# Ledger of designs, part 27: VH-VL binders against RNA-binding protein 26 (RBM26)

Target 1, 75 residues: RNA-binding protein 26 (RBM26), of Homo sapiens (Human) (q5t8p6r532to606)
Amino acid sequence: TKLELRKVPPELNNISKLNEHFSRFGTLVNLQVAYNGDPEGALIQFATYEEAKKAISSTEAVLNNRFIKVYWHRE
Short names: E, the ipSAE of ESMFold2; O, the ipSAE of OpenDDE; V2, 0.75 times the mean of E and O plus 0.25 times the DockQ between their complexes.

## First folded at step 19 (VH-VL; framework fv_siltartoxatug)

Design bb4 (from y2 with heavy chain S102R; at its last look DockQ between E and O 0.89; V2 from the best seeds 0.81)
Fold by ESMFold2, look of step 19:
Structure bb4 (fold): chain C 75 residues (1-75), chain A 122 residues (1-122), chain B 107 residues (1-107)
Amino acid sequence: as target 1 above (75 residues)
Amino acid sequence: QVQLQESGAGLVKPSETLSLTCGVAGGSFSNYYWSWIRQPPGKGLEWIGEIYHSGSTNYNPSLKSRVTISVDTSKSQFSLKLSSVTAADTAVYYCARSPFYRYTDTGWFDYWGQGTLVTVSS
Amino acid sequence: DIQMTQSPSILSASVGDRVTITCRASQSIDSWLAWYQQKPGKAPTLVIYKASSLESGVPSRFSGTESGTEFTLTISSLQPDDFATYYCQQYDRYPLTFGQGTKLEIK
């Protein structure tokens, strides 16, 4: 249900921008900016696994930036 | 096995618009970023910008106010327009391809066109 | 923007030599670095991606290494076909940037 972002440019790493991109895939129940002390990191939690799976499976770049990395959250 | 080919006018007058088209043959258009890169004679390479098959673009901030890149997926083509040109825009212009897969790196250019010289003169 | 600085600008060498050219990034780019070869009048061709991975069809005499923000292209035994200009390129973030080039010439 949780996705971890890395390499988010700091100017795009804010609640408004991340919500704009990820809410199209489902309901966000948690959104953490600068996750785990990484100013380029973020945590995105959806209400369901299916919504998170749609987001990570998208062929479109996050925030129109193909260098932003998306992973399933471990832990 | 993909092939890229640039086409367009080789001579452009100052203050006018440079227009080029890249034709893509022998491969999928999807899941790639399509870039324009230029090289002034005897100089290095400058990335101009890119387009995805969806039409999404990213431009070099140094050129952003003058650049438009567009795509026509039905013809497997993408195009460059650079407005208000000066002598500094004289260069060989290349089109190039980058794979895009999440989880892996992206951003190198695995295939390039032959390049076309555009001279801004008179 | 990330500046890529290559050295040397010009390298003179003989067939059979081991040659090394370097590229330094102005900040960390992880391993997101490619090397290209360009012969006069031709388009660049990919040699190395991800700092050390050989592109398909590239001879094994080419290799790449990295240490911090410094990246190295090595040709173990220079062949006549290897005289060209070499560019590094970072792809860690926008805008994509290239080094200024290293011209490898016959001594």
Scores: ipSAE 0.698, ipTM 0.909, lowest interface PAE 1.1, mean pLDDT 92
Fold by OpenDDE, look of step 19:
Structure bb4 (fold): chain C 75 residues (1-75), chain A 122 residues (1-122), chain B 107 residues (1-107)
Amino acid sequence: as target 1 above (75 residues)
Amino acid sequence: QVQLQESGAGLVKPSETLSLTCGVAGGSFSNYYWSWIRQPPGKGLEWIGEIYHSGSTNYNPSLKSRVTISVDTSKSQFSLKLSSVTAADTAVYYCARSPFYRYTDTGWFDYWGQGTLVTVSS
Amino acid sequence: DIQMTQSPSILSASVGDRVTITCRASQSIDSWLAWYQQKPGKAPTLVIYKASSLESGVPSRFSGTESGTEFTLTISSLQPDDFATYYCQQYDRYPLTFGQGTKLEIK
């Protein structure tokens, strides 16, 4: 249910913008910016796997930035 | 085979707005980013900006205040407007295609138009 | 912005020669690097993407390598059709930026 973002520009790496983008795919239960000490990282947690899958499968770039990478989070 | 073709006035007066259109044929317009790239005579390449088929745009900060890129998916066209032009904007302007797929790389340009020279002169 | 610095700016070589063009990024761009070939009066054409992937239809004598922030384009045996200007381009992040170019001319 967790997605990890990389290469998020600082000006876009905030809770407001990330919430606005990812909330369209489902319910966010957790959102962390600057995840794991990476100022360009973020962690997005959805309520369900299906919601997370929908987000990562989207044909739209995250925050209109096609260089933002999205990965399934590895615990 | 996908083909891109630039069109528009090749001569623009200083302070006026440069306006170009790129027509895309022979391929899908969706799932690609469409860019404008320019090259002053005898110089290198400069990325101007891009637009996705959905209308989302990104511009080079060096030109952002003067650039507007739009898209007409029904016509498989996208356009460039560059306002307040000066002699420094004289260049060959190219439109180009960039593949985009969530699970793959993106950011290179696999197809280009032939380019159109735009000269800024009074 | 990420600066891409190519070297040399001009390279003179002969048919059959092995030549290498270098591009250095001002910061890490992973493998997000493309190479283009441009002939006078023509649009650039894609040669390599992702640092080392050869675009379809491009001769196998072209190859790309990467090491840190340094990237190279190599032509193992120059053919007459290869004399042109080459550009590298990073696509790690916005804005997309190109190297200043390397003119490969006949000696």
Scores: ipSAE 0.867, ipTM 0.957, lowest interface PAE 0.6, mean pLDDT 96
ESMFold2 (binder alone), look of step 19: mean pLDDT 92; pTM 0.949

## First folded at step 20 (VH-VL; framework fv_siltartoxatug)

Design cc1 (from y2 with heavy chain N31K; at its last look DockQ between E and O 0.84; V2 from the best seeds 0.85)
Fold by ESMFold2, look of step 20:
Structure cc1 (fold): chain C 75 residues (1-75), chain A 122 residues (1-122), chain B 107 residues (1-107)
Amino acid sequence: as target 1 above (75 residues)
Amino acid sequence: QVQLQESGAGLVKPSETLSLTCGVAGGSFSKYYWSWIRQPPGKGLEWIGEIYHSGSTNYNPSLKSRVTISVDTSKSQFSLKLSSVTAADTAVYYCARSPFYSYTDTGWFDYWGQGTLVTVSS
Amino acid sequence: DIQMTQSPSILSASVGDRVTITCRASQSIDSWLAWYQQKPGKAPTLVIYKASSLESGVPSRFSGTESGTEFTLTISSLQPDDFATYYCQQYDRYPLTFGQGTKLEIK
């Protein structure tokens, strides 16, 4: 249910901007910026796996920056 | 087989606007970034900017104030306008395709046009 | 901006030689690096993407490796068709940047 972002420009790494992109795929139950001490990192948690799968399978760039990486989060 | 072809005037006067079009034949227009890249004679390559089929653009900050890239999906074309040109803008201009297969699989240029020389001269 | 620095600028070699061309990034770019070959009067063509993946149709004598911020293109046994200029390109972040090129010429 969790997706991990990397390489988010720090000036764009905020809750409002990330919510704008990711809420289109489902209900967000958690959103953490500067995740794990990384100013370019974020964690996005959806209510369901299918919503997370839809988000990571998208070919719409996050914040108009196609180099922002989206991965499944590893526990 | 995807084919890219640049077209436009090869001679532009200083202070005027350089204008090029890239025609795209074969393959899908969607799910790719379309870029302009230039190479001054005898020099290396400089990325100018890109456009997605949605119309979203990203430009090299060094040129951003002078560059406009646009797309016409109905004609499978995208274009470059570079305003206020000087002799430093003389270069071979390439259009190129960059896939966006996934968030972790994007950024290289898999197809290039043959390039067109644009000379800025009085 | 990420600066890509290639070395050497010019490399002279003979058919059959093993050659290496290096590219150094000014900061970490993970594996987000491509190599291109360009012959005079022609557009660049993709050789390697993701630091080490061969593009379809590229001969297996070409290979790419990385270590930290250093990236290497190797040709295991030069053929006449391989004499060209080679460019690296990072795609870790905007703006996309290229190395200044390495001209591989016949000795």
Scores: ipSAE 0.820, ipTM 0.938, lowest interface PAE 0.7, mean pLDDT 93
Fold by OpenDDE, look of step 20:
Structure cc1 (fold): chain C 75 residues (1-75), chain A 122 residues (1-122), chain B 107 residues (1-107)
Amino acid sequence: as target 1 above (75 residues)
Amino acid sequence: QVQLQESGAGLVKPSETLSLTCGVAGGSFSKYYWSWIRQPPGKGLEWIGEIYHSGSTNYNPSLKSRVTISVDTSKSQFSLKLSSVTAADTAVYYCARSPFYSYTDTGWFDYWGQGTLVTVSS
Amino acid sequence: DIQMTQSPSILSASVGDRVTITCRASQSIDSWLAWYQQKPGKAPTLVIYKASSLESGVPSRFSGTESGTEFTLTISSLQPDDFATYYCQQYDRYPLTFGQGTKLEIK
């Protein structure tokens, strides 16, 4: 249910912008910016696996930046 | 086989607006980013900007203030406008396609137009 | 911006030679690097993407490698059709940037 973002420009790596983008895919239960000490990192947690899958399978770039990388978070 | 073709005036006066259109044929317009790239005579390549089929754009900061890229999905076309041109804007202008695979791999250009020379001269 | 520095700017070689072109990024770009071939009066054509993936239809004599921020394009045995200008291009982040090019000419 968790997605990890990388290469998020710092100016875009904030709760408001990420929430706005990812809330369209489902219910966010957790959102962390600057994840793991990376100012370009973020952690997005959805309520369900299906919601997270929907997000990572989207045909729209995150925050209009196609170089923001989205990975399944490894526990 | 997908084909890209640039069209527009090849001569523009200083301070005027350069205007080009790229027509896409033989392939899907969706799921790709569409870019403009230019090459001054005898020089290297410079990325100008891009547009997604949804209309989302990104521009090179060096040109952002003067560049507008638009798309017409109904015609499978996208266009470039570059305002306030100078001699420095003289170049061969290419349109190009970039695959977009969700949030994984993207950013290279797999298909290019043949390019069109635009000369800025009074 | 990420600067891509190619070397050499000009490379003279003969048919059958093994040649290597280098591209160095000013910062980490992971493997997000492409190589293009451009012949006079023609548009660039994609040769390699993701640092080492050969584009469909490109001869197997072309290969790409990466080490840190250094990338190489190698042609194992030059053919007459390979003499052209080559460009590297990073797509790690905006703005997309190219190397200044390497002209591979006949010795």
Scores: ipSAE 0.874, ipTM 0.959, lowest interface PAE 0.6, mean pLDDT 96
ESMFold2 (binder alone), look of step 20: mean pLDDT 93; pTM 0.957

Design cc2 (from y2 with light chain K50R; at its last look DockQ between E and O 0.83; V2 from the best seeds 0.85)
Fold by ESMFold2, look of step 20:
Structure cc2 (fold): chain C 75 residues (1-75), chain A 122 residues (1-122), chain B 107 residues (1-107)
Amino acid sequence: as target 1 above (75 residues)
Amino acid sequence: QVQLQESGAGLVKPSETLSLTCGVAGGSFSNYYWSWIRQPPGKGLEWIGEIYHSGSTNYNPSLKSRVTISVDTSKSQFSLKLSSVTAADTAVYYCARSPFYSYTDTGWFDYWGQGTLVTVSS
Amino acid sequence: DIQMTQSPSILSASVGDRVTITCRASQSIDSWLAWYQQKPGKAPTLVIYRASSLESGVPSRFSGTESGTEFTLTISSLQPDDFATYYCQQYDRYPLTFGQGTKLEIK
């Protein structure tokens, strides 16, 4: 259910900006910026796996920056 | 098999606007970034900017005050305008395709046009 | 901006030689690097992406490796078709930047 972002420009790494993009794919239950001490990192948690799968499979760049990376989060 | 072709005037006067069009044939226009890249004679490559089929653009900050890239998806074409040109803008201009297969699979240029020389001279 | 520094500027070699050219990034770019070949009067063509993945149709004598911020393109046995200028390109972040090129010439 969790997606991990990397390479988010710090000036765009805020809750409002990330919510603009990711809420289109489903219900967000957790959104952490500067995840794990990385100013370019974030964690996005959806209510369901299918919502997270839809988000990571999108062909829409995050915040008009195609170099923002989206990964499945690993425990 | 995708083919890209640049077209436009090869001679532009100083202070005027350089205008080029890239025609795209033989593939999907959607889900790719379409870029302009230039190369002064005998020198290296400089990325100018890109456009997605949605019309979203990203420009090299060194040029962005003078650059406009636009797209016409119905004609499978995209265009470059570079304003206020000087002799430093003399270069071969390439159009190029960059895939967006996934968030971790994007950023290289897999197809290039042949290039067109634009000379800035009075 | 990420600066890409190539070396050497010019490399003279003979058919059959093994050659290595390098590209160093001014900061970490992970594996987000491509290599291009360009012949005089022609557009660049993709050789390697993601630092080490061969583009379709590229001969297996081409290979790419990385270590930290240093990236290497190797041609294991030069063929006549391989004499060209080679460029690296980072795609870690905007703006996209290229190395200054390495001209591979007939010795």
Scores: ipSAE 0.818, ipTM 0.935, lowest interface PAE 0.7, mean pLDDT 93
Fold by OpenDDE, look of step 20:
Structure cc2 (fold): chain C 75 residues (1-75), chain A 122 residues (1-122), chain B 107 residues (1-107)
Amino acid sequence: as target 1 above (75 residues)
Amino acid sequence: QVQLQESGAGLVKPSETLSLTCGVAGGSFSNYYWSWIRQPPGKGLEWIGEIYHSGSTNYNPSLKSRVTISVDTSKSQFSLKLSSVTAADTAVYYCARSPFYSYTDTGWFDYWGQGTLVTVSS
Amino acid sequence: DIQMTQSPSILSASVGDRVTITCRASQSIDSWLAWYQQKPGKAPTLVIYRASSLESGVPSRFSGTESGTEFTLTISSLQPDDFATYYCQQYDRYPLTFGQGTKLEIK
């Protein structure tokens, strides 16, 4: 249910912007910016796996930046 | 099989607006980013900006204040407007296609137009 | 912006030669690097993407490698059709940027 973002420009890596983008895919239960000490990192947690899968399978770039990388988070 | 073709005036006066259109044929317009790239005579390549089929744009900061890229999906076309041109804007202008598969691998240009020379001169 | 420093600017070689062109990024770009070939009066054509993936239709004598922020394009045995200008391009982040180019000319 968790997605990890990388290469998020710092000016875009905030709760408001990430919430706005990812809330379209489902319910966010957790959102962390600057994840794991990376100022360009973030952690997005959805309520369900299906919601997370929908997000990572989207044909729209995150925050209009097609170079933001989205990975399944590894516990 | 996909073909890109630039069109527009090849001569523009200083301070005026450069206007070009790229027509896309033989392929889908969706799932690709569409870019404009220019090359001054005898020089290298400069990325101008891009547009997604949904209308989202990104521009090179060096040109952002003067650049507008638009798309007409019904005509399979996208356009470039560059305002307040100077001699420095004289270049061959290319339109190009970039595959977009999701949040993974994207950013190279697999198909290019033949390019069109735009000369800025009084 | 990420600067792509390409070298050499001009490379003279003969048919059958093995040649290597280098491109160095000013910062890490992972493997997000493409190479293009451009002949006079023509648009660039994609040769390699993802640092080492050969574009469909490109001869196998072309190859790409990466080591840190350094990338190379190698032609194992030059053919007459290979004399052209080559460019590297990073797509790690905006804005997309190109190397200055390498003109590969016949000796």
Scores: ipSAE 0.881, ipTM 0.960, lowest interface PAE 0.5, mean pLDDT 96
ESMFold2 (binder alone), look of step 20: mean pLDDT 94; pTM 0.958

Design cc3 (from y2 with heavy chain H53R; at its last look DockQ between E and O 0.80; V2 from the best seeds 0.83)
Fold by ESMFold2, look of step 20:
Structure cc3 (fold): chain C 75 residues (1-75), chain A 122 residues (1-122), chain B 107 residues (1-107)
Amino acid sequence: as target 1 above (75 residues)
Amino acid sequence: QVQLQESGAGLVKPSETLSLTCGVAGGSFSNYYWSWIRQPPGKGLEWIGEIYRSGSTNYNPSLKSRVTISVDTSKSQFSLKLSSVTAADTAVYYCARSPFYSYTDTGWFDYWGQGTLVTVSS
Amino acid sequence: DIQMTQSPSILSASVGDRVTITCRASQSIDSWLAWYQQKPGKAPTLVIYKASSLESGVPSRFSGTESGTEFTLTISSLQPDDFATYYCQQYDRYPLTFGQGTKLEIK
């Protein structure tokens, strides 16, 4: 249910900005910026797998920056 | 197979606006960024900017005050306007396609137009 | 902005030679790099993307490798069709930037 972002420009890596994009795909139950000590990283957790799958399968750039990377998070 | 073709005036006066159109044949606008890239004669390549089907743009900061890129998906075209040109804007202008297959598969240019020389001269 | 520096600027070689062209990024760009070939009077054409993936239809004598911020394009056995100018391009972040080019000439 978790997605990991990389390469988020630090000036855009905040809860408000990321919520603007990701909340359209479902209910966010966790959102961590500067994830794992990386100022360009973030963690996005949806309530369900289907919501997360919809988000990672999107063809819309995160925050109008197509170089922001979205991965499935592995723990 | 997708084909890109630049068109527009090849001679532009200083201080005026350079205007080009790229026609796209054999493909859709979905899931691709459409870019303008220029090359002064005998020199390297400079990315000008890009546009997505939504109309969202990203511009090279060095040019962004003078650049407008627009798209008309119904005509399979996108365009470049570069205002207040000088001799430094003389170049071959290319349109190019960049896929957005996924968040991890995007950024290269897989198809280019043949290019059109625009000369800025009185 | 990420500066891409190519070396050498000009490379003279003979058919059959193994040649390498290097591109260095001013900061880390992971594998987000492409290589293009440009012949005189023509548009660039894609050779390699993602540092090492060959574009469809590109001969297998072309290969790309990376080490840190250095990227290498290799032609294992140079053919007459390969004499051209080669450019690298990073796509790690905006603005997209190109190296200044390496002209590969017949010796």
Scores: ipSAE 0.801, ipTM 0.932, lowest interface PAE 0.7, mean pLDDT 93
Fold by OpenDDE, look of step 20:
Structure cc3 (fold): chain C 75 residues (1-75), chain A 122 residues (1-122), chain B 107 residues (1-107)
Amino acid sequence: as target 1 above (75 residues)
Amino acid sequence: QVQLQESGAGLVKPSETLSLTCGVAGGSFSNYYWSWIRQPPGKGLEWIGEIYRSGSTNYNPSLKSRVTISVDTSKSQFSLKLSSVTAADTAVYYCARSPFYSYTDTGWFDYWGQGTLVTVSS
Amino acid sequence: DIQMTQSPSILSASVGDRVTITCRASQSIDSWLAWYQQKPGKAPTLVIYKASSLESGVPSRFSGTESGTEFTLTISSLQPDDFATYYCQQYDRYPLTFGQGTKLEIK
């Protein structure tokens, strides 16, 4: 249910912008910016696996930035 | 086979607006970003900006204030407008395609138009 | 912006030669690097993407390698059709940027 973002420009790596983008895919239960000490990192947690899958399968770039990388978070 | 073709006036006066259109044929408009790239005579390549099918754009900060890129998916076309041109804007202008599949690798240009020379001169 | 520095700017070689063109990024770009070939009066054509992946239809004599922020394009045995200008391009982040180019000419 968790997605990890990388290469998020710092000016875009905030709760408001990420929430706005990812809330369209489902219910966010956790959102962390600057994840793991990376100012360009973020952690997005959805309520369900299906919601997270929907997000990572989207045909729209995150925050209109096609170079933001989205990965399944490794526990 | 996909083909890209630039069209528009090849001569523009200083301070006026450069206007070009790229027509896409033989392929889908989806799953790609569409870019404009220019090359001054005898010089290297400069990325101008891009547009997605949804109309989302990204521009090179060096040109952002003067650049507008638009798309018409119904015509399989996208366009470039560059305002307040000077001699420095004289270049061959290329339109190009970049594959984009979800959040996978993307950013290279697999197909290019033949390019069109735009000369800025009074 | 990420600067891409190519070397050499001009490379003179003969048919059959092994040649290498280098591109250095001003910061880490992982493997997000492409190489293009451009002949006079023509548009660039994609040769390599993701630092080492050969584009479909490109001869196997072309190859790409990476080490840190340094990338190389190698042609194992030059053919007459290979004389052209080559450009590297990073796509790690906006804005997309190109190297200044390397003109590969006949010695």
Scores: ipSAE 0.877, ipTM 0.960, lowest interface PAE 0.5, mean pLDDT 96
ESMFold2 (binder alone), look of step 20: mean pLDDT 93; pTM 0.956

Design cc4 (from z2 with heavy chain S54T; at its last read DockQ between E and O 0.94; V2 from the best seeds 0.89)
Fold by ESMFold2, fold request of step 22:
Structure cc4 (fold): chain C 75 residues (1-75), chain A 122 residues (1-122), chain B 107 residues (1-107)
Amino acid sequence: as target 1 above (75 residues)
Amino acid sequence: QVQLQESGAGLVKPSETLSLTCGVAGGSFSRYYWSWIRQPPGKGLEWIGEIYHTGSTNYNPSLKSRVTISVDTSKSQFSLKLSSVTAADTAVYYCARSPFYSYTDTGWFDYWGQGTLVTVSS
Amino acid sequence: DIQMTQSPSILSASVGDRVTITCRASQSIDSWLAWYQQKPGKAPTLVIYKASSLESGVPSRFSGTESGTEFTLTISSLQPDDFATYYCQQYDRYPLTFGQGTKLEIK
């Protein structure tokens, strides 16, 4: 259910901007910017696995920047 | 099996607009970024900008005020316009394809056109 | 912008030699680096992507490695077809940037 972002430009690494892209795939239950002390990192949590899978499988770059990386987050 | 081919005028006068078209044959237009890259004679490579099939663009900040990249998906073409050219814009211009297979597999150029020399001279 | 610095600028070698070309990034780019080969009058062609992944159809004598911000293209046994100019390219972030090139010429 959790996706981890890397390489987010700092000016785009805020709740409003990330919600702008990710809310289209489902319900966001958690969104942490500057995740784990990384100013370019973020954590996105969806209500369901299927919503998260849809987001990571998207053909659309995050906020028009294809170098923003999206990974499955593993505890 | 994808083929890219540049076309356009090879001679452009200073202060005018350089205009090129890249024709794309074979393969899907979706899931790829379509780029323009230039190389002054005997020099290295400079990325100009890119466009996605949706029309979304990203430009090199050094050229941004002068660059427009467009797509025509019905003709499988994309184009470059570079305004207010000077002799410094003389180069071989390449179109190139960059895949977007996933958020972690994108950014290299897997197919290039043959290139076309554009000379800026009075 | 991320600057990519290649060394050497020109490398003279003989058929059969093991050849190493290096590229250094001005900051961390993880593994987001590609290598291209360009012959005179021709477009560049992809050799390696993701620092070490060999493009389909490229001979296995080509390999890529990384250490920190330094990336290396190695040709294990140089063949006549390998004499060309080689460019590295980072794709960690915009703008995409290339190294200045390394010309590999016959000794």
Scores: ipSAE 0.819, ipTM 0.936, lowest interface PAE 0.7, mean pLDDT 93
Fold by OpenDDE, fold request of step 22:
Structure cc4 (fold): chain C 75 residues (1-75), chain A 122 residues (1-122), chain B 107 residues (1-107)
Amino acid sequence: as target 1 above (75 residues)
Amino acid sequence: QVQLQESGAGLVKPSETLSLTCGVAGGSFSRYYWSWIRQPPGKGLEWIGEIYHTGSTNYNPSLKSRVTISVDTSKSQFSLKLSSVTAADTAVYYCARSPFYSYTDTGWFDYWGQGTLVTVSS
Amino acid sequence: DIQMTQSPSILSASVGDRVTITCRASQSIDSWLAWYQQKPGKAPTLVIYKASSLESGVPSRFSGTESGTEFTLTISSLQPDDFATYYCQQYDRYPLTFGQGTKLEIK
């Protein structure tokens, strides 16, 4: 249910913007910016796996930046 | 199989607006970014900007204030407008396709038009 | 912006030679690097993407490698058709940027 973002420009890496984008895919239960010490990183957690899958499989770029990378978070 | 073809006036006067159109045949606009890239004579390549099939755009900051890229999916084409041109804008202008297969599968240009020379001269 | 610096700017070689072109990024771009071939009067054509993935239809004598911020394009045995100008391009982030090019000419 967790997605990890990388290469998020600092000006886009805030809770408001990321919440706006990812909420369209489902219910967010956790959202962290500057995740794991990476100022361009973020952690997005959805309520369900299906929601997370929908987000990572989206045909739309994150915040109109197709170089923001979305990965499944690895524990 | 996809083919891109630039069209538009090859001569533009200083201060006027450069206008080009790229026709796309043999492919879908979906899941691709459509870009304009230019190359001054004898020089390298400069990315101008891109548009997604949904209309979302990204521009090179160096040209952003003068560039407008639009798409008309009904005509299978996208266009470039570059305002307030100077001699520095003389170049071969290419339209190109860039896939967006996934968040980790995007960013290169797999198909290009043949390019069209636009000369800025009075 | 990310600067891509290619070397050498001009490379003279003979048919059958093994040649390597280098591209260095001004900062980390991971593997988000492409190589293009351009012949006079023609549009660039994709050769390599994701630093080492060979584009469909491109001869296997072309290969790409990466080490840190340094990337290489290698042609194991030059053919007459390979003499052209080559460009690297990063797509780690906006704006997309190209190297200044390497002209591979016949010796």
Scores: ipSAE 0.925, ipTM 0.971, lowest interface PAE 0.5, mean pLDDT 97
ESMFold2, look of step 20: ipSAE 0.818; ipTM 0.936
ESMFold2 (binder alone), look of step 20: mean pLDDT 93; pTM 0.955
OpenDDE, look of step 20: ipSAE 0.889; ipTM 0.962
ESMFold2, look of step 21: ipSAE 0.774; ipTM 0.928
ESMFold2 (binder alone), look of step 21: mean pLDDT 93; pTM 0.956
OpenDDE, look of step 21: ipSAE 0.889; ipTM 0.962
ESMFold2, fold request of step 22: ipSAE 0.800, 0.789; ipTM 0.933, 0.929
ESMFold2 (binder alone), fold request of step 22: mean pLDDT 93, 93, 93; pTM 0.956, 0.957, 0.956
OpenDDE, fold request of step 22: ipSAE 0.925, 0.924; ipTM 0.971, 0.971
ESMFold2, last read: ipSAE 0.806, 0.808, 0.797; ipTM 0.934, 0.936, 0.933
ESMFold2 (binder alone), last read: mean pLDDT 93, 93, 93; pTM 0.956, 0.956, 0.956
OpenDDE, last read: ipSAE 0.925, 0.925, 0.925; ipTM 0.971, 0.971, 0.971

